# Designs tried in a protein design chat: VH-VL binders against Myosin phosphatase Rho-interacting protein (MPRIP). Part 20

Target 1, 108 residues: Myosin phosphatase Rho-interacting protein (MPRIP), of Homo sapiens (Human) (q6wcq1r43to150)
Amino acid sequence: KPIYGGWLLLAPDGTDFDNPVHRSRKWQRRFFILYEHGLLRYALDEMPTTLPQGTINMNQCTDVVDGEGRTGQKFSLCILTPEKEHFIRAETKEIVSGWLEMLMVYPR
Below, E stands for the ipSAE of ESMFold2; O stands for the ipSAE of OpenDDE; V2 stands for 0.75 times the mean of E and O plus 0.25 times the DockQ between their complexes.

## First folded at step 11 (VH-VL; framework fv_nivolumab)

Design p5 (from k2 with heavy chain S54D, light chain S31K; at its last look DockQ between E and O 0.92; V2 from the best seeds 0.78)
Fold by OpenDDE, look of step 11:
Structure p5 (fold): chain C 108 residues (1-108), chain A 120 residues (1-120), chain B 107 residues (1-107)
Amino acid sequence: as target 1 above (108 residues)
Amino acid sequence: QVQLVESGGGVVQPGRSLRLDCKASGFTFSSYAMHWVRQAPGKGLEWVATISGDGYETYYADSVKGRFTISRDNSKNTLFLQMNSLRAEDTAVYYCAKDYPYDEGYFDSWGQGTLVTVSS
Amino acid sequence: EIVLTQSPATLSLSPGERATLSCRASQSVWKYLAWYQQKPGQAPRLLIYDASNRATGIPARFSGSGSGTDFTLTISSLEPEDFAVYYCQQYDYWPLTFGQGTKVEIK
């Protein structure tokens, strides 16, 4: 069952923040849902009929860190998984703090 | 039925200010990013500014940064463009445009446009 | 900024003919490209989004293809109402940018 959810901005797949050009890539507004079993999915909107665009297995997450140093964006997080890094950000400090609290329990 | 109606255009001298309004109807205004796009007479389209649905984030073309301000009043379903220090090259039809599906950066609905002429 | 270059500048064709319009990006924009149609005295109309998806209400004769840096808008068989200016637009990078447009005119 879903335990947490809300709108966030997601860095597009393939974004390399070590490349200055990619720092101007438009982040994508997606609706994120965290499930009890540790799956974090995101979709174009919050409608149940909308197919997810991607998922992050939080059970494989090795770390959740502040993303501002990497991305240059405030209220951002980096979710580290063995396969790749995921960058998300919120529009407010309060929202990102809530997500950090929910996600920081997963890193092994 | 989505409807966008721009107003506030007119003739002004360089250095003056002008505010454009865009009244939206037919959709949940606060759920969508809104944009201003302009078109100089006989020329192509130029993106001017974007504001997120909740108004927290704004983006501007370099050509207008520091001079133009995009804002919105979601309680009134209205988008604004405050234009200061106007220049001749700002002369254009200014379109209000609705994002699709929410905040992707392309435009599924447009107003009829309002003409801004900056001349001495 | 991403520079979008459209070609040709003008395309002169007759009704019933196939129209092929090109849009080239200065660097990859993945699939984040839209196409618009604009008729004289009117606001632009969205035709294609995400490079190949037709917007609601757009006739099947319009199709988009491509990814990365090279994109194409195809009108399989021109109708009289299709003679207009067409613009591509990328939304992968800030600032959002348009191509300079291609005018499809009657031969």
Scores: ipSAE 0.756, ipTM 0.926, lowest interface PAE 0.5, mean pLDDT 96
Fold by ESMFold2, look of step 11:
Structure p5 (fold): chain C 108 residues (1-108), chain A 120 residues (1-120), chain B 107 residues (1-107)
Amino acid sequence: as target 1 above (108 residues)
Amino acid sequence: QVQLVESGGGVVQPGRSLRLDCKASGFTFSSYAMHWVRQAPGKGLEWVATISGDGYETYYADSVKGRFTISRDNSKNTLFLQMNSLRAEDTAVYYCAKDYPYDEGYFDSWGQGTLVTVSS
Amino acid sequence: EIVLTQSPATLSLSPGERATLSCRASQSVWKYLAWYQQKPGQAPRLLIYDASNRATGIPARFSGSGSGTDFTLTISSLEPEDFAVYYCQQYDYWPLTFGQGTKVEIK
């Protein structure tokens, strides 16, 4: 059951912010849906039937931290999982703060 | 049927300004990033600017930064390009282009273009 | 800025022949590469996106392949309407960039 949703910008897979060339990669606009059981799904649009571009298992999340130091982008978050880091950003402080509040319940 | 119709092209002197309009129809305009792409006579394609569907994110080619402004009015299904401090090298056919499926960075529909000639 | 280098500059072929067009990126653009066709006096038309997916309404004779830095557009058997200029375009990095084009002309 979906409990939160919205448009965010997602850094493409394989982005390494320690590589300065990657800092100009085009972030991908995706619609994110957080489900009650901890699945964070993202897709090309808001329709639930759209084939997801990917998912993040928030039940495996170890931390959600401010992303600006790593990404150079305001209103960004880093979602840390054992497999990899995911970077998202929003257009406003209000949007990113809402997402942080919703995602912060999963670590530990 | 997706249609994109550019207007506002013409002959202008260097240093002057010109505004291009692109009237869109046949799709939900506000859902799509929109782009301007230009092509100098006899030359290849050059990306100029991009604006997100909600209008909050804009991106520009280095050759036009500080001189051109992309904008949109979603209530009128219209994309704009304000071109200031025009130079001879800005002479080109200017196309507006629609992103697909929304904001990926490639263009599935193009207008017919409007010619801008910058000459003294 | 990502430079896309297309080769050959001109490809002279007859109808029915196979055309192979190359696009090389100055650094990896992963799969984020599109191909367009443009005829004189017309706007470009999208053929291929994400390196290998045909756009809606594009005939099966057009196919794309490659990833990273090396990409290919193949036209399996040229039709008269396929003689045009072809451009590749990357959308992995800002600024968005196009290759300089390959002209496919009738021999």
Scores: ipSAE 0.697, ipTM 0.910, lowest interface PAE 1.1, mean pLDDT 93
ESMFold2 (binder alone), look of step 11: mean pLDDT 94; pTM 0.959

## First folded at step 12 (VH-VL)

Design q1 (from m2 with heavy chain G53Y Y56K; framework fv_ofatumumab; at its last read DockQ between E and O 0.91; V2 from the best seeds 0.86)
Fold by OpenDDE, last read:
Structure q1 (fold): chain C 108 residues (1-108), chain A 120 residues (1-120), chain B 107 residues (1-107)
Amino acid sequence: as target 1 above (108 residues)
Amino acid sequence: EVQLVESGGGLVQPGRSLRLSCAASGFTFSSYAMHWVRQAPGKGLEWVSTISYSGKETYYADSVKGRFTISRDNAKKSLYLQMNSLRAEDTALYYCAKDYPYDEGYFDSWGQGTTVTVSS
Amino acid sequence: EIVLTQSPATLSLSPGERATLSCRASQSVWKYLAWYQQKPGQAPRLLIYDASNRATGIPARFSGSGSGTDFTLTISSLEPEDFAVYYCQQYDYWPLTFGQGTRLEIK
């Protein structure tokens, strides 16, 4: 079952923040849902009928760190998985802090 | 039916200010990013500014940065563009545009525009 | 900024003919490319988004293709109402940018 959810901004796939050109890529507003079994799903909106666009397996997460140093964006996080790095951010400090608390428990 | 109605355009001298408004209806205004796009007479389309659904994030074209301010009142379902230090090159038809589906950066609905003319 | 270059500047065709419009980006914008149609005295109308998805209510004769830097809008068989100006627009990078437009006129 869902345990946490809300709107966040997601860096598009393929974004390489070591490439200065990619720093101007538009982040994508997506609705994120964290499930108790450790999957973090995101979709275009919060409607149950909306097909998810992606899923991050938080059970495989190795770390969740502040993303501002890497992305240059405030209120951003980097979710590290063996597959890839995922960059998310919120519009406010309060929102990202809430997500950090929910996600930081997963790194093994 | 989605409706966007711009207003506030007019003739002004360079250096003056003007405030555009866009009245939205027919959709949940507070859920969508909103945009201003302008078109100079006989020219193409130019993105001017974007504001997130909450109004907390704003983006501007370099040509208007520091002079224009985009804002919104979700309770009134209204979008605004405060234009200061107007220049002749700001002369254009200004469109209010709705994002699709929510905040992707392209536009599925447009108003009919309001004309801004900056001339001595 | 991402520069979108449309070609040709003007395309003269007759009803029933196939129209092919090009949009080239100065760098990759992945699939984040939209097409608009604008008729005289009217606001633009969204035709295609995500490079190849038709917007709601858009006739099947309109199709978009491409990815990265090269995109194409195709009108399989022109109708009289299709003669207008067409713009591409990228939304992968800030600032959002439009192509300069292609004018599709009747021969």
Scores: ipSAE 0.928, ipTM 0.969, lowest interface PAE 0.4, mean pLDDT 97
Fold by ESMFold2, look of step 15:
Structure q1 (fold): chain C 108 residues (1-108), chain A 120 residues (1-120), chain B 107 residues (1-107)
Amino acid sequence: as target 1 above (108 residues)
Amino acid sequence: EVQLVESGGGLVQPGRSLRLSCAASGFTFSSYAMHWVRQAPGKGLEWVSTISYSGKETYYADSVKGRFTISRDNAKKSLYLQMNSLRAEDTALYYCAKDYPYDEGYFDSWGQGTTVTVSS
Amino acid sequence: EIVLTQSPATLSLSPGERATLSCRASQSVWKYLAWYQQKPGQAPRLLIYDASNRATGIPARFSGSGSGTDFTLTISSLEPEDFAVYYCQQYDYWPLTFGQGTRLEIK
């Protein structure tokens, strides 16, 4: 069951913010859906029939932290999992704060 | 069908200004990033500027930063390019282009362009 | 800035032949590469996005391949309407950039 959703900007897979040239990579506008069982999926549009571009298993999430130090971008979050770090950002503080509240329930 | 119609081009002297417009129809304009791309006579394509769907994020080629300003009016379904301090190298056909599916950075629909000539 | 270098600059072939157009990026753009066709007096037409996906309405004779830095557009059997200028464009990095073009001309 979906419990939250919205448009966010996602850093492309393989982005290394320690590499200065990667800081110019185009962030990808994706529609994110958070499901009650901890699946966070993102796709090119809001339609549920659109095949997802990817997923983040929030049940494996170890932390959700402010992303500005790593990304150089305001209103960004870093979602930490054992396999990789995921970076998202929003256009406003209000949007990113809403997502933080929803995502913070998963880290243990 | 998607239509993009550019206007506002013309012949101007270096250092002067022009404002380009692009009238959009046939799609939900406010959902899409929009772009300006130019092509000098007999030359290739050059990206000029991008504006996000909301208008809150703008991007420019280095050659035009500080001189050109992209803007949009979602209520009027219109895209604009204010071009100040024009130079001879700005002479080109200027295309309005639509992103697909929303903000990927490639362009599925283009207008026919409006010509800007900066001379003498 | 990502420089895209297209080769050859001009390709002269006859209808029915196979065309192979190359685009090389100065650094990896992963799969974020598009191909466009432009005929004189017309706006560009999107052919391929994400390196290998055909845009809507593009004939199957057009195919794209590659990832990272090396990309290829192939036209399996040239039709008369395929003689045009072809551009690659990357969208992995700001600024967005185009290659300089390959002119595909009738022999």
Scores: ipSAE 0.791, ipTM 0.928, lowest interface PAE 0.7, mean pLDDT 94
ESMFold2, look of step 12: ipSAE 0.766; ipTM 0.923
ESMFold2 (binder alone), look of step 12: mean pLDDT 94; pTM 0.958
OpenDDE, look of step 12: ipSAE 0.917; ipTM 0.965
ESMFold2 (binder alone), look of step 15: mean pLDDT 94; pTM 0.958
OpenDDE, look of step 15: ipSAE 0.910; ipTM 0.963
ESMFold2, fold request of step 17: ipSAE 0.776, 0.746, 0.771; ipTM 0.926, 0.919, 0.923
ESMFold2 (binder alone), fold request of step 17: mean pLDDT 94, 94, 94; pTM 0.957, 0.956, 0.956
OpenDDE, fold request of step 17: ipSAE 0.927, 0.927, 0.925; ipTM 0.968, 0.968, 0.968
ESMFold2, last read: ipSAE 0.770, 0.769, 0.734; ipTM 0.923, 0.923, 0.916
ESMFold2 (binder alone), last read: mean pLDDT 94, 94, 94; pTM 0.958, 0.957, 0.957
OpenDDE, last read: ipSAE 0.928, 0.927; ipTM 0.969, 0.968

Design q2 (from m2 with heavy chain G53W Y56K; framework fv_ofatumumab; at its last look DockQ between E and O 0.93; V2 from the best seeds 0.86)
Fold by OpenDDE, look of step 12:
Structure q2 (fold): chain C 108 residues (1-108), chain A 120 residues (1-120), chain B 107 residues (1-107)
Amino acid sequence: as target 1 above (108 residues)
Amino acid sequence: EVQLVESGGGLVQPGRSLRLSCAASGFTFSSYAMHWVRQAPGKGLEWVSTISWSGKETYYADSVKGRFTISRDNAKKSLYLQMNSLRAEDTALYYCAKDYPYDEGYFDSWGQGTTVTVSS
Amino acid sequence: EIVLTQSPATLSLSPGERATLSCRASQSVWKYLAWYQQKPGQAPRLLIYDASNRATGIPARFSGSGSGTDFTLTISSLEPEDFAVYYCQQYDYWPLTFGQGTRLEIK
């Protein structure tokens, strides 16, 4: 079952923040749902019938860190998995703080 | 049916100000990013500004940064564009545009536009 | 900014013919590319999004293809109402940018 959810902004796949050009890439507004079993899903909207565009297995997450240093964007987080880094951000500090609290329990 | 109705255009001298409005209906206004796009007479389309659904984030074309301010009132389902220090090159038909599907940066609905003419 | 270059500037064809319009980006925009149609005195109309998805209500004769830097809008068999100006637009990078347009006129 879902335990947490809300709108966030996601850096597009392939974004390399070491490339100055990519710093101008538009982040994508997506609806994120964290499930009790540790999967973090995101889709175009909150509708159950909407197919997810991606899933992050938080059970495999190695770290969740502040993303501002890497991305230059406030209220951003970096979710580190063995496969790739995922960059998400919120429009406010309060929202990203809530997500950090929910996600920081997973790194192992 | 989605409807977007622009207003506030007119003839002004350089250096003056105008405030454009866009009245939205037929959709959940507060769920979507909104945009202004302009078109000079006989020219192509130029993106002007974007505001996120919540109004917390705004984006501007370099040509209008520091002079234009986009804002919204979700309760009134209204989009605004405050235009200061107007220049001749700001002369254009200004369209209000709705994002699709929410905040992707392309536009599925447009108003008919309001004309801004900046001339001495 | 990402510069989108459309070609040709003007395309003269007859009803029933196939139209091929090109849009080239100065750098990759993945598939974040839209196409619009604008008729005289009207607001633009969304035709294609995500490079190849037809917007709601758009006839099947319109199709989009491409990724990265090269994109194509194809009209398989022109109808009289298809003669208009067509714009491409990228939404991968800020600022959002349009191509300069291709005018499709009747021969």
Scores: ipSAE 0.917, ipTM 0.965, lowest interface PAE 0.4, mean pLDDT 97
Fold by ESMFold2, look of step 12:
Structure q2 (fold): chain C 108 residues (1-108), chain A 120 residues (1-120), chain B 107 residues (1-107)
Amino acid sequence: as target 1 above (108 residues)
Amino acid sequence: EVQLVESGGGLVQPGRSLRLSCAASGFTFSSYAMHWVRQAPGKGLEWVSTISWSGKETYYADSVKGRFTISRDNAKKSLYLQMNSLRAEDTALYYCAKDYPYDEGYFDSWGQGTTVTVSS
Amino acid sequence: EIVLTQSPATLSLSPGERATLSCRASQSVWKYLAWYQQKPGQAPRLLIYDASNRATGIPARFSGSGSGTDFTLTISSLEPEDFAVYYCQQYDYWPLTFGQGTRLEIK
């Protein structure tokens, strides 16, 4: 069932880091849960009654890479899927490193 | 009931400093981003500063960067605004505002404000 | 910085009429727009968030619509207590910004 979880900051949908004005978009604080079969769910808080804001199918993930070059933000990751690029960041290197390790297993 | 009570406003001369406080109750303070918003007499609302729930990230309006410092003490359920090098244009009613649900950037609860007047 | 332009600056209406207030953003803010009501001597009150969701305790006569750059606050049938200043506010970009306000006054 859940195998990892925690608070992260998520770049809003439609953010294009090649557009310089988008670099000032407010990142969204979400509670992420990674489930054993590759579903990455995020919501406004950690409570089970909170409806999810969205999901990322890690089984479709093509790569998980360091995000600082693209986002200009320390402790950030890019999760690449065929449909979308997802950008997350953490408050510390330790948090982002833990997430990278957990998510790196999915790209084939 | 959510309550936010600002204090520390007053009359100060240009170039002086003032520290505003906001006492919070009725919610888990440490879970929320907190904001300062000001309103000059007879004018509209102006966002001043935001601090993240943990206090690790801070944001400022360009007009106050380098002069104002937002901080929080989660154990005391208190938000602060240290205002240095005050100018006449800083004259305003300063509101403490609570984010919802945690860090979205809009404000579901506001205090009644504390007045800062900068005049020689 | 995102500039929010509200129109009209002043709207004079009578109780029972419909009010339509406009907020236009200088760039798309997607759905990340809130509306506030402020009466003289009072703190602002949140009415609408995410463009169209009513905040807790806000009467059904208040509704919000729009996305991107064009947003509308509608009050379907004005009550005497609705005469106030209304502000829009975007939270898609830093810095957070407010519109200049629309004053809804009794005719």
Scores: ipSAE 0.752, ipTM 0.921, lowest interface PAE 0.9, mean pLDDT 93
ESMFold2 (binder alone), look of step 12: mean pLDDT 94; pTM 0.957

Design q3 (from p1 with light chain Q27R; framework fv_nivolumab; at its last look DockQ between E and O 0.91; V2 from the best seeds 0.84)
Fold by OpenDDE, look of step 12:
Structure q3 (fold): chain C 108 residues (1-108), chain A 120 residues (1-120), chain B 107 residues (1-107)
Amino acid sequence: as target 1 above (108 residues)
Amino acid sequence: QVQLVESGGGVVQPGRSLRLDCKASGFTFSSYAMHWVRQAPGKGLEWVATISGSGYETYYADSVKGRFTISRDNSKNTLFLQMNSLRAEDTAVYYCAKDYPYDEGYFDSWGQGTLVTVSS
Amino acid sequence: EIVLTQSPATLSLSPGERATLSCRASRSVWKYLAWYQQKPGQAPRLLIYDASNRATGIPARFSGSGSGTDFTLTISSLEPEDFAVYYCQQYDYWPLTFGQGTKVEIK
């Protein structure tokens, strides 16, 4: 079952923040849902009929760190998995703080 | 049915200010990023500004940064564009545009536009 | 900023003919490219989004293709109401940018 959810902004696939050009790429607003089994899914909206666009397995997460240094964006986080880094951000400090609290328990 | 109605356009002298309003209806206004796009007479389309659904994030074209301010009142379903220090090159039809599907950066609905003429 | 260059500037065709419009980006915008139609005295109308998805209510004769830097809008068989100006627009990068437009006029 879902245990947490809300709107966040996601860096588009293929974004390389070491490339200055990509720092002007538009982040994508997606609806994120964290499930009790450790999957973090995101979709275009919160509708149940909307297919998820991606999934992050938080059970494989190695770290959740502040993303501002890497992305230049405030209220951003970097979710590190063996597969790739995932960059998300919130519109407010309060929102990202809530997500950090929910996600920081997974790194192992 | 989605409706966007711009108002506030008119003729002003350079250096003056003008505020445009856009009244939205037919959709959950606060759920969508809103945009201003302008079109000079006989010219193409130019993006002006974007504001997120919540209003927390704003983006501007370099040509208007520091002079224009996009804002919104979600309780009134209204989008605003405060235009200060107007220049002749700001002369254009200004369109209010709704994002699709929510905050992607392209526009599925447009108002009919309001003409702003900056002239001495 | 991303510069979108449309070609040709003007396309003169007859009803029933196939129209092919090009939009080239100065750098890759992946699939984040939209097409609009604008008729004189009217606001633009969304035709295509994500390079190849037809917007709601848009006739099947309109199709979009391409990715990266090269995109194409195709009108398989022109109807009289299709004669207008067409713009491409990218939304991968800030600032959002439009092409300069292609005018499809009746021969």
Scores: ipSAE 0.905, ipTM 0.963, lowest interface PAE 0.5, mean pLDDT 97
Fold by ESMFold2, look of step 12:
Structure q3 (fold): chain C 108 residues (1-108), chain A 120 residues (1-120), chain B 107 residues (1-107)
Amino acid sequence: as target 1 above (108 residues)
Amino acid sequence: QVQLVESGGGVVQPGRSLRLDCKASGFTFSSYAMHWVRQAPGKGLEWVATISGSGYETYYADSVKGRFTISRDNSKNTLFLQMNSLRAEDTAVYYCAKDYPYDEGYFDSWGQGTLVTVSS
Amino acid sequence: EIVLTQSPATLSLSPGERATLSCRASRSVWKYLAWYQQKPGQAPRLLIYDASNRATGIPARFSGSGSGTDFTLTISSLEPEDFAVYYCQQYDYWPLTFGQGTKVEIK
């Protein structure tokens, strides 16, 4: 049922990029798995049986946009939901481009 | 099982360079962020530098930026610290430290350290 | 830079007593705080991560609590091997930083 997966860096919960001190927060390396029904889950390792650290409901996603302007980080995306913004980034352009293609189908 | 062995410490004059090595075994080296942490004699711990498992991401303490370079050779399971323009304040035991579970920022395994003394 | 201030600087206690060590952060570090033990001539040893989780092989007498800016390490009943220096370390912000240490010594 997984349709996509890979390592990404996730901005920690509560990060506000309008607050300058938060721009130095350590991003969290997590293994992300996107499931067919729009669940995007992330965990400390790549094993599917590992208890997830969290999830993002892509069915509630309102937009997926380039994140560099907000985060100051190359290869980053902002996933917008009604409740909050999620920020992810990749090590390479190729990786982030692949994720954008997979995620951009969800915004309403 | 996890083993981290630092080498390359010694006595050097200010302004000189020194390279530290850390040989790793007992884990999949390329999966883990690795760190250098130092401790001046009789003093507390100071984080020096971090490198991601892939080597794409590096971070440095302000006190060493522009002078020290962290690097790794994943084919040889070896972490490096190139220390240029050494100063008396760089005198410390230098520890190699392993992240857990991969890149969280805390250190579950430490080497025994190698002493660097910078003096005339 | 996040400054971690540990108190007291020295804690003089006898075996069997309870030790309470404090770490205060200059800004919230959420739960991203670890505790280490260091004995003379040795490398540090991880005790606690994420404020309250014991590392593998750490005895139950060690516990951590707190979040945000105020954190506590508790040793419920001191053993002879627990007399050492203890450091807190935050990993919410770059640069990674340590507190200055609390020495737990025999009274």
Scores: ipSAE 0.735, ipTM 0.924, lowest interface PAE 1.0, mean pLDDT 94
ESMFold2 (binder alone), look of step 12: mean pLDDT 94; pTM 0.956

